# Ledger of designs, part 5: VH-VL binders against Probable ABC transporter phosphonate/phosphite binding protein PhnD2 (phnD2)

Target 1, 264 residues: Probable ABC transporter phosphonate/phosphite binding protein PhnD2 (phnD2), of Prochlorococcus marinus (a3pdp9)
Amino acid sequence: SADPDKLIVALIPDENAATVIQDNQGLKDYLTEAFDKEIELVVTTDYSSMIEAARNDRLDLAYFGPLSYVLAKAVSDIEPFAARIKGGTKTYNSCIIGNTKKGVTSFDDIKGTTFALGDPASTSSRLFPELTLAENGLTKGKDFQGVFLGSHDAVALAVQNGNAQAGGMACPILKSLKKKGVIDPSKVTTIAQSSPIPQYPWTMRSTLSPELKEKIRFTFLDLDSDKVLKPFNADGFASITDSDYDGIRKAGKLLGLDLSKFVK

## First folded at step 20 (VH-VL)

Design y4 (from x3 with heavy chain H100Y)
Fold by OpenDDE, fold request of step 24:
Structure y4 (fold): chain C 264 residues (1-264), chain A 120 residues (1-120), chain B 106 residues (1-106)
Amino acid sequence: as target 1 above (264 residues)
Amino acid sequence: QVQLVQSGAEVKKPGESLKVSCKASGYTFTRYYMHWVRQAPGQGLEWMGEIYPSGGYTDYAQKFQGRVTMTRDTSTSTVYMELSSLRSEDTAVYYCARDYWYTSGYFDYWGQGTLVTVSS
Amino acid sequence: SYVLTQPSSVSVAPGQTATISCGGHNIGSKRVHWYQQRPGQSPVLVIYYDSDRPSGIPERFSGSNSGNTATLTISGTQAMDEADYYCQVWKDYSYVFGGGTKLTVL
């Protein structure tokens, strides 16, 4: 249906599902009221599953990471329309972290270690960490071993606990975990931050009615509810275009990713 | 302060090759794409290709494929552009330009340009 | 290939507003960047991502992009603004420049 009574809103599992759902409850309620529709939040098991769901036109709205978005866009007709804005910026950073107790506090210390990554399709927990490491002369499989743990919080915990000696994750998530007391700042050292990364894009399937699409765009862009925005640590949502993620496409190419034939 | 300093002007004959250098400073060399853009006398800007210093990845405009080679020396933070089988039409000022690749798509810093004249 | 079209020249009196257009098919869906090139000098980025200004660029420079036309606007034009201006986009892993516009300050 081009205008269904229920909207499926998919979210990437960059943290555990419970946290993701909790953080988006305000949004769910807001959209329910705004659209007068049933809103079903879905957290997929992994990034690839979300991409496949998009491919199969099973999602009405989807909140992707930048890399997962470009991968999904290569195989589906999703339309980006909005991203978080904070302090006038629509960007965030990726962080490389190390276990403090184990003395992993620099790039050189990462040599010979196990490096924790999130999902293969993760921007800030795979793509940019690898690029940042490469920029500093470290190559996965040669200078360090990578392990995919599925989510950003898993990366943080692994590094904190020493299961991995270093790892890559989104800086905002790291900050949040520290604030929540999940991560002890004294146990995890931030080694580096990436350059600014375009924020997660909200997308909609192309087969929705034009009227509904416009309503969705307006609703997100006009949204100023603290209840909705506080969990996102955002001032609002700003308009975006597909071209805003061209840098991600280029970055993906550097890693040898076939964007049109992505395989987990 | 970001600086891109290019090699000096050259005079070449048809059939020869040119090689222009671009030394970068003031930023992390391996993090940014370097591009080459040329400008024939009285003409507009023409993109030639790009190189990512980390790993040496290159991508060339179709017009120059098979004739252009871009390389880098990370130890000296220098990028090189070689163009072979020169023609009179290759007379131009050649620029290196940095691409802030994380927000890819534009050139935020440019070299001073290198004039290459191809004449019989 | 993707083509960007600019007027060959634009003339303005000092203090007036100069407008330079850049035409392209559905260019409004792209991000447009602008460069200033004074005679005998290298290009300088003056606008990126349609309307953002790099540090050091005067506020009199602004940009917009919609439909099939991107526009560079220079308010309160000064003699020092006399230069060639180029629009540029990224398309299919290539970089495309407009033909350039010569701005003359009378």
Scores: ipSAE 0.464, ipTM 0.810, lowest interface PAE 1.2, mean pLDDT 94
Fold by ESMFold2, fold request of step 24:
Order: structure tokens, then C-alpha cells, then sequence
Structure y4 (fold): chain C 264 residues (1-264), chain A 120 residues (1-120), chain B 106 residues (1-106)
């Protein structure tokens, strides 16, 4: 349906599902009121499952990470429309972290260790960490063992607990986990931050009616409630276009990504 | 402080190869693609290809596949472009230009250019 | 095979506004970058991402992009602005330039 009574809203599983759903309750309530529609939040098992759901037209709105968006856009009729702003920017960073007690505080300390990665389709927890390590002379499988743990919070916990000696994840998620007391700042050292990465896009299926699509764009861009914005660590939302993610396409090509690994 | 300094002008004969160098300074060499763009006399700009110095990834424009080779030496922060089987229409100014590795591709710094003349 | 079309030349009087177009199919969905090349010199980036100015580029340079046309605008045109101007996009892992526009300040 081009104007359904219920919108299925998928959220990328970049943290455990309960946390993702809880952090989005304020937005769900806001959208329910603004659209006069039922809003169902969905968190898939992994990024590939979300890409598959988008490919099969099972989602009305989808909140992807940058790389998972690029992969989904290649096989789905979706369009990006908004990204959150913090500190005047529509960008965030990837962090390389190390276990403090094990003395992992520099790139040289990563050689010969286990490095925690999030989902294989993650920007800041896979793509940027691997490319940043390669830039510093560290090749996955040659200089360190990469292990995929599925989510950013799993990466942070594995590094804190010493199950992996280092890892890569979104800096804003690390900051949030420290603030919540999930991660003890004294146990995890930040080794590096990436240059700015375009922020996670909100997307909608292109088959929604033009009227509904415009309402969705306006509703996000007009969002001004501190109660809704604080769980997102955001000052508001701004417009985006597909071309804002061309740099992620370039980065994915540099890593030699095989799209068939993410589409079933 | 960013500088891209290219090797000097050359005169070549048809059938020979050219090899132009581009030495980078003032930035993190391994965080930028290096591109080669040429400009024939009185003509526009033509993209030839790119190299990513970390790991040596290359991608060449279709027109130059099989004739162009790009290499780098990270210890000297230098990129090289080699074009084989030269013809008179390969007479051009050859530029190196840098492009940040994960943004939409644009060239923020260019080398001074190297004139290569292929005499017929 | 994506083609960017520019006029071969544009002439303006000093102090007037110069407008240089860059035509392409659905170019409004792409990010357009602009370069200035003065005689005997390397190209210099003057606009990126349709409308952003690099540090050191005067505010009289501006850009826009919508539909099938991107535009470079130079207000208060000066003799030093006499140059060739190229538009450029990234599309399908390729770097595509327009044919160039010679700006003459008469």
C-alpha cells in the first residue's frame, strides 16, 4: 500500500535490540502522533537481514548505517531523506579502541592480537576500522585476527573484558556506553578516531505516496522536542541525498566488498 | 603546506613508454587517493585512473586499460604513472591530483603538471 | 559514458555576474565540483558539493545544482577570473569532467 495505516520501521541492530527499541520510543510516539498511523519498530537479527527485508519491500521506513544503506540501495527501491545533527554537523566518527590493562594503546600494539568488529556490513565497526588499520600497515588475517561480534556494544564489552585486545566501533556509541556505566572509561583506551563519516540515514521505500513521503520528510525536519532528541544524542534532523554516501561507496570498493555476501 | 611535485617535462617517440612521478608532502600520504588527469594541447581534462597508496589498490579508466600502470613508494611518498605504446595523441600535460579516500570524489590539490611530447 | 555539457565560452564585463552552466541527465542527484584553470596553470578547486567553497576562495564564487543543470556563478567578475572552468562529478566509480568553459572578461 502506498499509504498504509501501519508503518513498519526497521532500526539497524548496532546495539542489542532492547536498547535500540528503548532509545527509539520517543521517536515512535512522535511519529505516531504526527502521521496518525500505527508505528511498529522492528530490529532484525543482523544487518544482512535488514537489507533483505528492504529488498523484499517489507519495510516502510528504515534507519540504516551508511554502509548498510549503500548495500540496501543497490538492491532496493529506497531513498534517504534525513540524518541527525549534533554540534552543527551531519557526521560522526569511528573509534579504534584497545584494552588498557593489556597495554593496547597504539597501532603497533594491535599486531598479533584479536581485533573485534561489529557486523560485516557495518561502517564504523567494520569498514572504517579495517581501512584505518590497513592505512597503518595492519592487514586483517596477516597482522591481526578479526572477529565479528555483531554489534557495537558487543565490541566494546569484548575489549573491556579482554576477550579481544582491540576493536572498532562508532565513537558516539562508545561515549553513550561510558555514560550509561556499561563501559568503564579506565578499562578502554581510544587509540584513534576516523575522519568524519556521513551520519546514519533515515530512509523510506520509494513506493510510498508522494503526499506521505513529503509528510515524513517534514515531520523529521521539523522535529524540535528535547525529550525525543536526547535519546538520539541529536540537536535535530537535516536533509540528505543519496550522493552524500558516494564516499562510503568508494570506501567499500577499496575494501573489495562482495555485495553477494549481504543479499540472500 | 600540501605539495605535489612532479617530474620534469619529457620528449618521447611513438612506441616508447613514459613514466611520471608525483612526490607528496605536507599531509598523510596514505589517507588520499592519487589520481592522474591529462590535458592534451587546447583540450579539456581527462581522468586516467587512481591509486590508493596504502595497499596499492588501482582503478583505471577504460580507455587506458592495458596501457597504464600506477605504482607507489610509501617510503618516499611518491606515486608513479607509466603509459606504454605511446602515440602522438598522448602528447599532453599530465597532472597528479589527490582525493580524500571516503568522500564524494573531487580533487583538492593538483601537481604542477608534466608536459610529455610524443613526436611523430 | 555519462556526459557533462558546458558552453564553450562565456563573456562578461568587469563587475558583472558570470554564469557558467553544466548540463547532465539528472545532475541534480549528484554532487558537482568546479575547477578554475588560469592560462598555463594547474586547475584549482573553487566549488565542491554543488555550493561549498574551499578556504581561500572568494565569496563571489557560488554554485547551485538542480534538475539537469548545475551552475557556477561569479559575481563582481574581475580580470583575474578570466580562466577555463570545468565541472566534474563522480558517477559509477568514474570521474567525469565537462568540456570546459572559457570565461572572458571584456
Amino acid sequence: as target 1 above (264 residues)
Amino acid sequence: QVQLVQSGAEVKKPGESLKVSCKASGYTFTRYYMHWVRQAPGQGLEWMGEIYPSGGYTDYAQKFQGRVTMTRDTSTSTVYMELSSLRSEDTAVYYCARDYWYTSGYFDYWGQGTLVTVSS
Amino acid sequence: SYVLTQPSSVSVAPGQTATISCGGHNIGSKRVHWYQQRPGQSPVLVIYYDSDRPSGIPERFSGSNSGNTATLTISGTQAMDEADYYCQVWKDYSYVFGGGTKLTVL
Scores: ipSAE 0.074, ipTM 0.666, lowest interface PAE 6.9, mean pLDDT 90
Fold by OpenDDE, fold request of step 24:
Structure y4 (fold): chain C 264 residues (1-264), chain A 120 residues (1-120), chain B 106 residues (1-106)
Amino acid sequence: as target 1 above (264 residues)
Amino acid sequence: QVQLVQSGAEVKKPGESLKVSCKASGYTFTRYYMHWVRQAPGQGLEWMGEIYPSGGYTDYAQKFQGRVTMTRDTSTSTVYMELSSLRSEDTAVYYCARDYWYTSGYFDYWGQGTLVTVSS
Amino acid sequence: SYVLTQPSSVSVAPGQTATISCGGHNIGSKRVHWYQQRPGQSPVLVIYYDSDRPSGIPERFSGSNSGNTATLTISGTQAMDEADYYCQVWKDYSYVFGGGTKLTVL
């Protein structure tokens, strides 16, 4: 249906599903009222599952990471329309972290270690960590061993407890985990931050009615509810275009990723 | 401040090669693509290609494939563009330009340009 | 290949508003950037991301992008604004420039 009574809103599993669902309850309620529709939040098992769901037109709205978005866009007709804005910026950073007790506090210390990554389709827990490491002369498989743990919080915990000696994850998530007491700042050292990454894009399937699409755009862009924005740590949502993620495509190219034929 | 300083003007004969340099300063050299854009006399801007200094990745416009080579020296923060088999049509001002590529790519800084004249 | 179309020339009297268009298929879905090139000088970024203005660029410069046309607007045009103006986008790992517009201040 171009105008369904229920909207499926998908979210990437960058943290455990319970946390993701909890953080988006405000948004769920807001959209329910705004659209006068049932809103179903869905957290997929992994990034690839979300891409496949989009490919099969199973999602009405989807909140992707930048890389997963460009991958999804390559195989589906999703339309990006909004992203978080904070302090006038629509970007975030990836962080490389190390186990403090094990003395992993620099790029050189990462040599010979197990490096924790999130999802293969993750921007800040795969793409940019590898890019940053490469920029600093470290190559996966040669200088360190990579392991995919599925989510950012899994990366952080693995690094904290020493199961992985280093890892890559989104800086905002790291900050949040520290604030929540999940991660002890004394046990995890931030080694580096990446260059700016465009914020997660909200997308909608192209087959929604023009009227509904406009309503969705307006609702997100006009949204000023603290209850919704606080979990997002955002001042609001700003308009975006597909071109805002051209840099992600370029970054993928640098790492030899074929966006049209992504292999896990 | 960001600065891109290019090598001086050159005069070449048809069939020869040109090599222009662009020295960058004022930013982390390895994190930005450097591009070359040329402009023939009285004509518009023409994109030639790009190089990522970290790793030396290059991508060239189709028109120049097989004839252009872009390289970099990270120790001197310098990018080079070599164009071979020159012809009169290659007479142009050649610019290096830094690409802010992390979101949507645009050229925020430009070199002063290098005039290359190809004549028999 | 993706093509950006600009008028070859635009004339404006001092103090008046100059408008330079950049046409492209569904260009509104892209980010358009604008460069000013005065005679004998290098291009200078004057607008990026459709409407953002770099530091040092006068407020009289503005940009918009929708549908199939991006527009550079120069209000209160001054003699110093006489230059060639180029629009630019990224497409399929290539950078595309418009043909350029010569702005003459009469």
Scores: ipSAE 0.891, ipTM 0.945, lowest interface PAE 0.5, mean pLDDT 96

## First folded at step 21 (VH-VL; from y1 with heavy chain G55S)

Design z4
Fold by OpenDDE, fold request of step 24:
Structure z4 (fold): chain C 264 residues (1-264), chain A 120 residues (1-120), chain B 106 residues (1-106)
Amino acid sequence: as target 1 above (264 residues)
Amino acid sequence: QVQLVQSGAEVKKPGESLKVSCKASGYTFTRYYMHWVRQAPGQGLEWMGEIYPSSGYTEYAQKFQGRVTMTRDTSTSTVYMELSSLRSEDTAVYYCARDHWYTSGYFDYWGQGTLVTVSS
Amino acid sequence: SYVLTQPSSVSVAPGQTATISCGGHNIGSKRVHWYQQRPGQSPVLVIYYDSDRPSGIPERFSGSNSGNTATLTISGTQAMDEADYYCQVWKDYSYVFGGGTKLTVL
């Protein structure tokens, strides 16, 4: 249906599902009221599953990471329309972290370590960490061993606990985890931050009615509810276009990724 | 402050090669694509290609594939563009330009340009 | 290949508003950037991301992008604004320039 009574809203599993659902509960309620529709939040098992769902036109709205969006866009006709804005910026950074106790506090210390990554299709826990490492003379498989742990919080915990000596993850998530007391700041050292990364894009399937699509755009862009925005740590949502993620495509190329296929 | 300083003007003959340099300063050289854009007399801007200095990755416009080579020296923060098998149509001002590529790529800084004249 | 189309020339009287268009298929889904090039000089970025203005660029420069047309607008045009203007986008790992528009201030 181009205007269903129920909207499926998919979210990437960048953290454990419970956290993701909780963080988006305010939005769920807001959208329920705004659209007068049933809103079902879905957290997929992994990034690729979300991309596949989009490809099969099973999602009405989808909140991707930048890389996963680019991958999804390559195989589906999803339309980006909004991203978080904070302090006038629509970007965030990736962080490389190290286990403090094990003395991993610099790029050189990462040599010979197990490096924790999130999902292969993750922007800030795969793409940019690897690019940053490469720019600093470190190559996965040669200078360090990579391990995909599925989510950013998993990366943080692995590094904190020393199961991995270093890792890459979104800086905002790291900050959040520290604030929540999940991560002890004294146990994890931030080694580096990436260049700015465009924020997570909200997307909608192209087969929705034009009227509904406009309503969706308006609702997100006009949204000023603190209850909704607080979990996002955002001042609001700002309009985006596909080209806002051209840099991600370029970064993917640098990493040697085939963006026409699922990332492994 | 960001500066891009190019090599001086050159005169070439058909069949020869040109090599223009662009020395960058005022920013982290290895983290920005450098592009080459040329402009024939009285004509518009034409994109030639890009190089990522950290890895040396290059991407060239189809028109110049097989004839253009972009290289970099990270120790001197210099990018080079070589164009071979020159013809009269290659007479142009050649610009290097830095790519602000993190979101959508645009050229925020330009070199002063290098005039290359190809004549028999 | 992706093509950007600009008018070859635009003329305005001093103090008037100049409008330069840049046409492209579904260009509204892209980000358009604009460059000014005065005679004998290098191009200068004047608008990026459709409507953002670099530091040092006068407020009289503005941009918009929707549908199939991006537009550079120069309000209160001055003699110093006489130049060639180029729009630019990224497409399929290539950078595409418009043909350029010569702005004449009468």
Scores: ipSAE 0.921, ipTM 0.959, lowest interface PAE 0.5, mean pLDDT 96
Fold by OpenDDE, fold request of step 24:
Structure z4 (fold): chain C 264 residues (1-264), chain A 120 residues (1-120), chain B 106 residues (1-106)
Amino acid sequence: as target 1 above (264 residues)
Amino acid sequence: QVQLVQSGAEVKKPGESLKVSCKASGYTFTRYYMHWVRQAPGQGLEWMGEIYPSSGYTEYAQKFQGRVTMTRDTSTSTVYMELSSLRSEDTAVYYCARDHWYTSGYFDYWGQGTLVTVSS
Amino acid sequence: SYVLTQPSSVSVAPGQTATISCGGHNIGSKRVHWYQQRPGQSPVLVIYYDSDRPSGIPERFSGSNSGNTATLTISGTQAMDEADYYCQVWKDYSYVFGGGTKLTVL
């Protein structure tokens, strides 16, 4: 249906599902009221699953990471329309972290280690960490061993506990985990931050009615509810276009990714 | 401040090669794509290609494939563009330009341009 | 290949508003950037991301982008604004320029 009574809203599993669902309850309620529709939040098992769901036109709204969006866009007709804005900025950074106790506090210390990554289709826990490492003379498989752990919080915990000696993850998530007491700042050292990454895009399927699409755009862009925005740590949502993620496409090329295929 | 300083004007014969340099300063050289854009007399801007200095990765416009080579020297923060098998139509001002590429790519800084004249 | 279409020339009297269009298929889904090039000089970025101004660019310069047309607007046009203007987008790992518009201040 172009105007269904229920909207499926998909979210990537950048943290454990419970946290993701909790953080988006305010949004769920807000959209329920705004659209007078049932809102179903879905956290996919992995990034690829979300891309696949988009390809099969099973998602009405989807909140992707930048790389996963680009991958999804290559195989589906999704329309980006909004992203978080904070302090006038619509970007975030990827962080490379190391186990402090094990003395991993520099790029050189990463040599010979197990490096934790999130999802193969993750921007800040795969793409940019690998690019940053490469820029600093470290190549996966040669200088360090990579391991995918599925989520950013898994990366952080692995590094903290020494199961991995280093890892890559989104800086905002790291900050949040520290604030929550999940990660002890004394046990994890931030080695580097990436260049700015365009913020996570909200997308909608193209087959929704024009009227509903406009309503969705307006609702997100006009949204000023603290209850919704606080978990996002955002001042609001700002308008985006597909071209805002051209840099992700370029970064993918640098990593040697074929963006027409699912990332492994 | 960001500066892009190009090499001086050149006069070439058909069949020869040109090589223009662009020295960058005022920013982290290895983290920005550098592009070459040329402009024939009285004509518009034409994109030639890009190079990522960290890895040396390049992308060229199809029109110049097989004839253009972009390289970089990270120790001197210099990018080079070589164009071979020159023709009279290659007479142009050649610009290097920095790409603000992290989101959408635009050229925020430009070199002063290098005039290359190809004549028999 | 993706093509950007600009008028070859636009004329405006001093103090009046100049409008330069950049046409492209579904260009509204892209980010359009604008460059000013005065005679004998290098191009200068005057608008990026459709409507943002770099530091040092006068407020009289503005931009918009929707549908199939991006527009550069120069309010209160001055003699110094006489130049060639180029729009630019990214497409399929290539950078595309419009043909350029010569703005004459009468």
Scores: ipSAE 0.915, ipTM 0.957, lowest interface PAE 0.5, mean pLDDT 96
Fold by OpenDDE, look of step 21:
Structure z4 (fold): chain C 264 residues (1-264), chain A 120 residues (1-120), chain B 106 residues (1-106)
Amino acid sequence: as target 1 above (264 residues)
Amino acid sequence: QVQLVQSGAEVKKPGESLKVSCKASGYTFTRYYMHWVRQAPGQGLEWMGEIYPSSGYTEYAQKFQGRVTMTRDTSTSTVYMELSSLRSEDTAVYYCARDHWYTSGYFDYWGQGTLVTVSS
Amino acid sequence: SYVLTQPSSVSVAPGQTATISCGGHNIGSKRVHWYQQRPGQSPVLVIYYDSDRPSGIPERFSGSNSGNTATLTISGTQAMDEADYYCQVWKDYSYVFGGGTKLTVL
């Protein structure tokens, strides 16, 4: 249906599902009221599942990571329309972290280690960590061993407990985990930050009615509810286009990723 | 502040090769694509290609593939563009330009340009 | 290949508003950037991301992008604004420039 009574809103599983769902309850309520529709939040098991869901037109709204969005866009007609804005910026950074106790505090210390990554389709826990490491003369498989752990919080915990000596993850998520007491700042060292990354895009399926799509855009862009924005740690949502993620496409190519197809 | 300083003007003959340099300063050289754009006399801007300095990765415009080579020296923060088998049509001002590529790619800083004249 | 179309020339009197168009298929879904090139000088970025101004660019410069046309607008045009203007986008791992527009201040 172009205007369904129920909207499926998918969220990228960059953290455990329970956390993602909890963080988005305010949004759920807000959208329910704004659209006068049933809102179902969905967190898929992994990034690929979300991309496949988009491909099969099973999602009405979807909150992707930048790379996963690019991958999804290559195989679906999803339309990006909004991203978080904080302090006047629509970007965030990827962080490379190391186990403090094990003395992993520099790029050189990463040599010979196990490096924790999130999902293969993750921007800040795969793409940019690898890019940053490459920029600093470290190559996966040669200088360090990579391991995919599925999510950012899994990366953080693995590094904290020493199961991985280093890892890559979104800086905002790291900050959040520290604030929540999940990660002990004394046990995890930030080694580096990446270049700016465009924020997560909200997308909608192209087959929604023009009227509904416009309403969706307006609702997000005009959103000023603290109840919704606080969990997002955002001042609001700003308009975006597909071209805002051309840099992600470029970054993918640097690492030899085929962005025209799903890459695992 | 960001500066891009190019090598001086050159005069070449058909069939020869040109090599222009662009020295960058005032920013992290390895994190930004560098591009080459040329402009024939009285004509518009034409994109030639890009290089990512950290890896040396390059992409060239189809028109110049097989004839253009872009390289970099990270120790001197310098990018080079070599164009072989020169023709009179290659007479142009050649610019290096930094790519602000994090989101949508645009050129925020430009070199002063290098005039290359190809004549018999 | 993706093509950007600009008028070859635009003329305005001092103090008037100059409008330069950049046409492209569904260009409204892209981010358009604009460059100014004065005679004998290198191009200078004057608008990026459709409507954002770099530091140092006067407020009289503005941009918009929708549908199939991006527009550079120069209000209160001054003699110093006489230059060639180029629009630019990224497409399929290439950078595409418009043909350029010569702005003459009469």
Scores: ipSAE 0.887, ipTM 0.939, lowest interface PAE 0.6, mean pLDDT 96

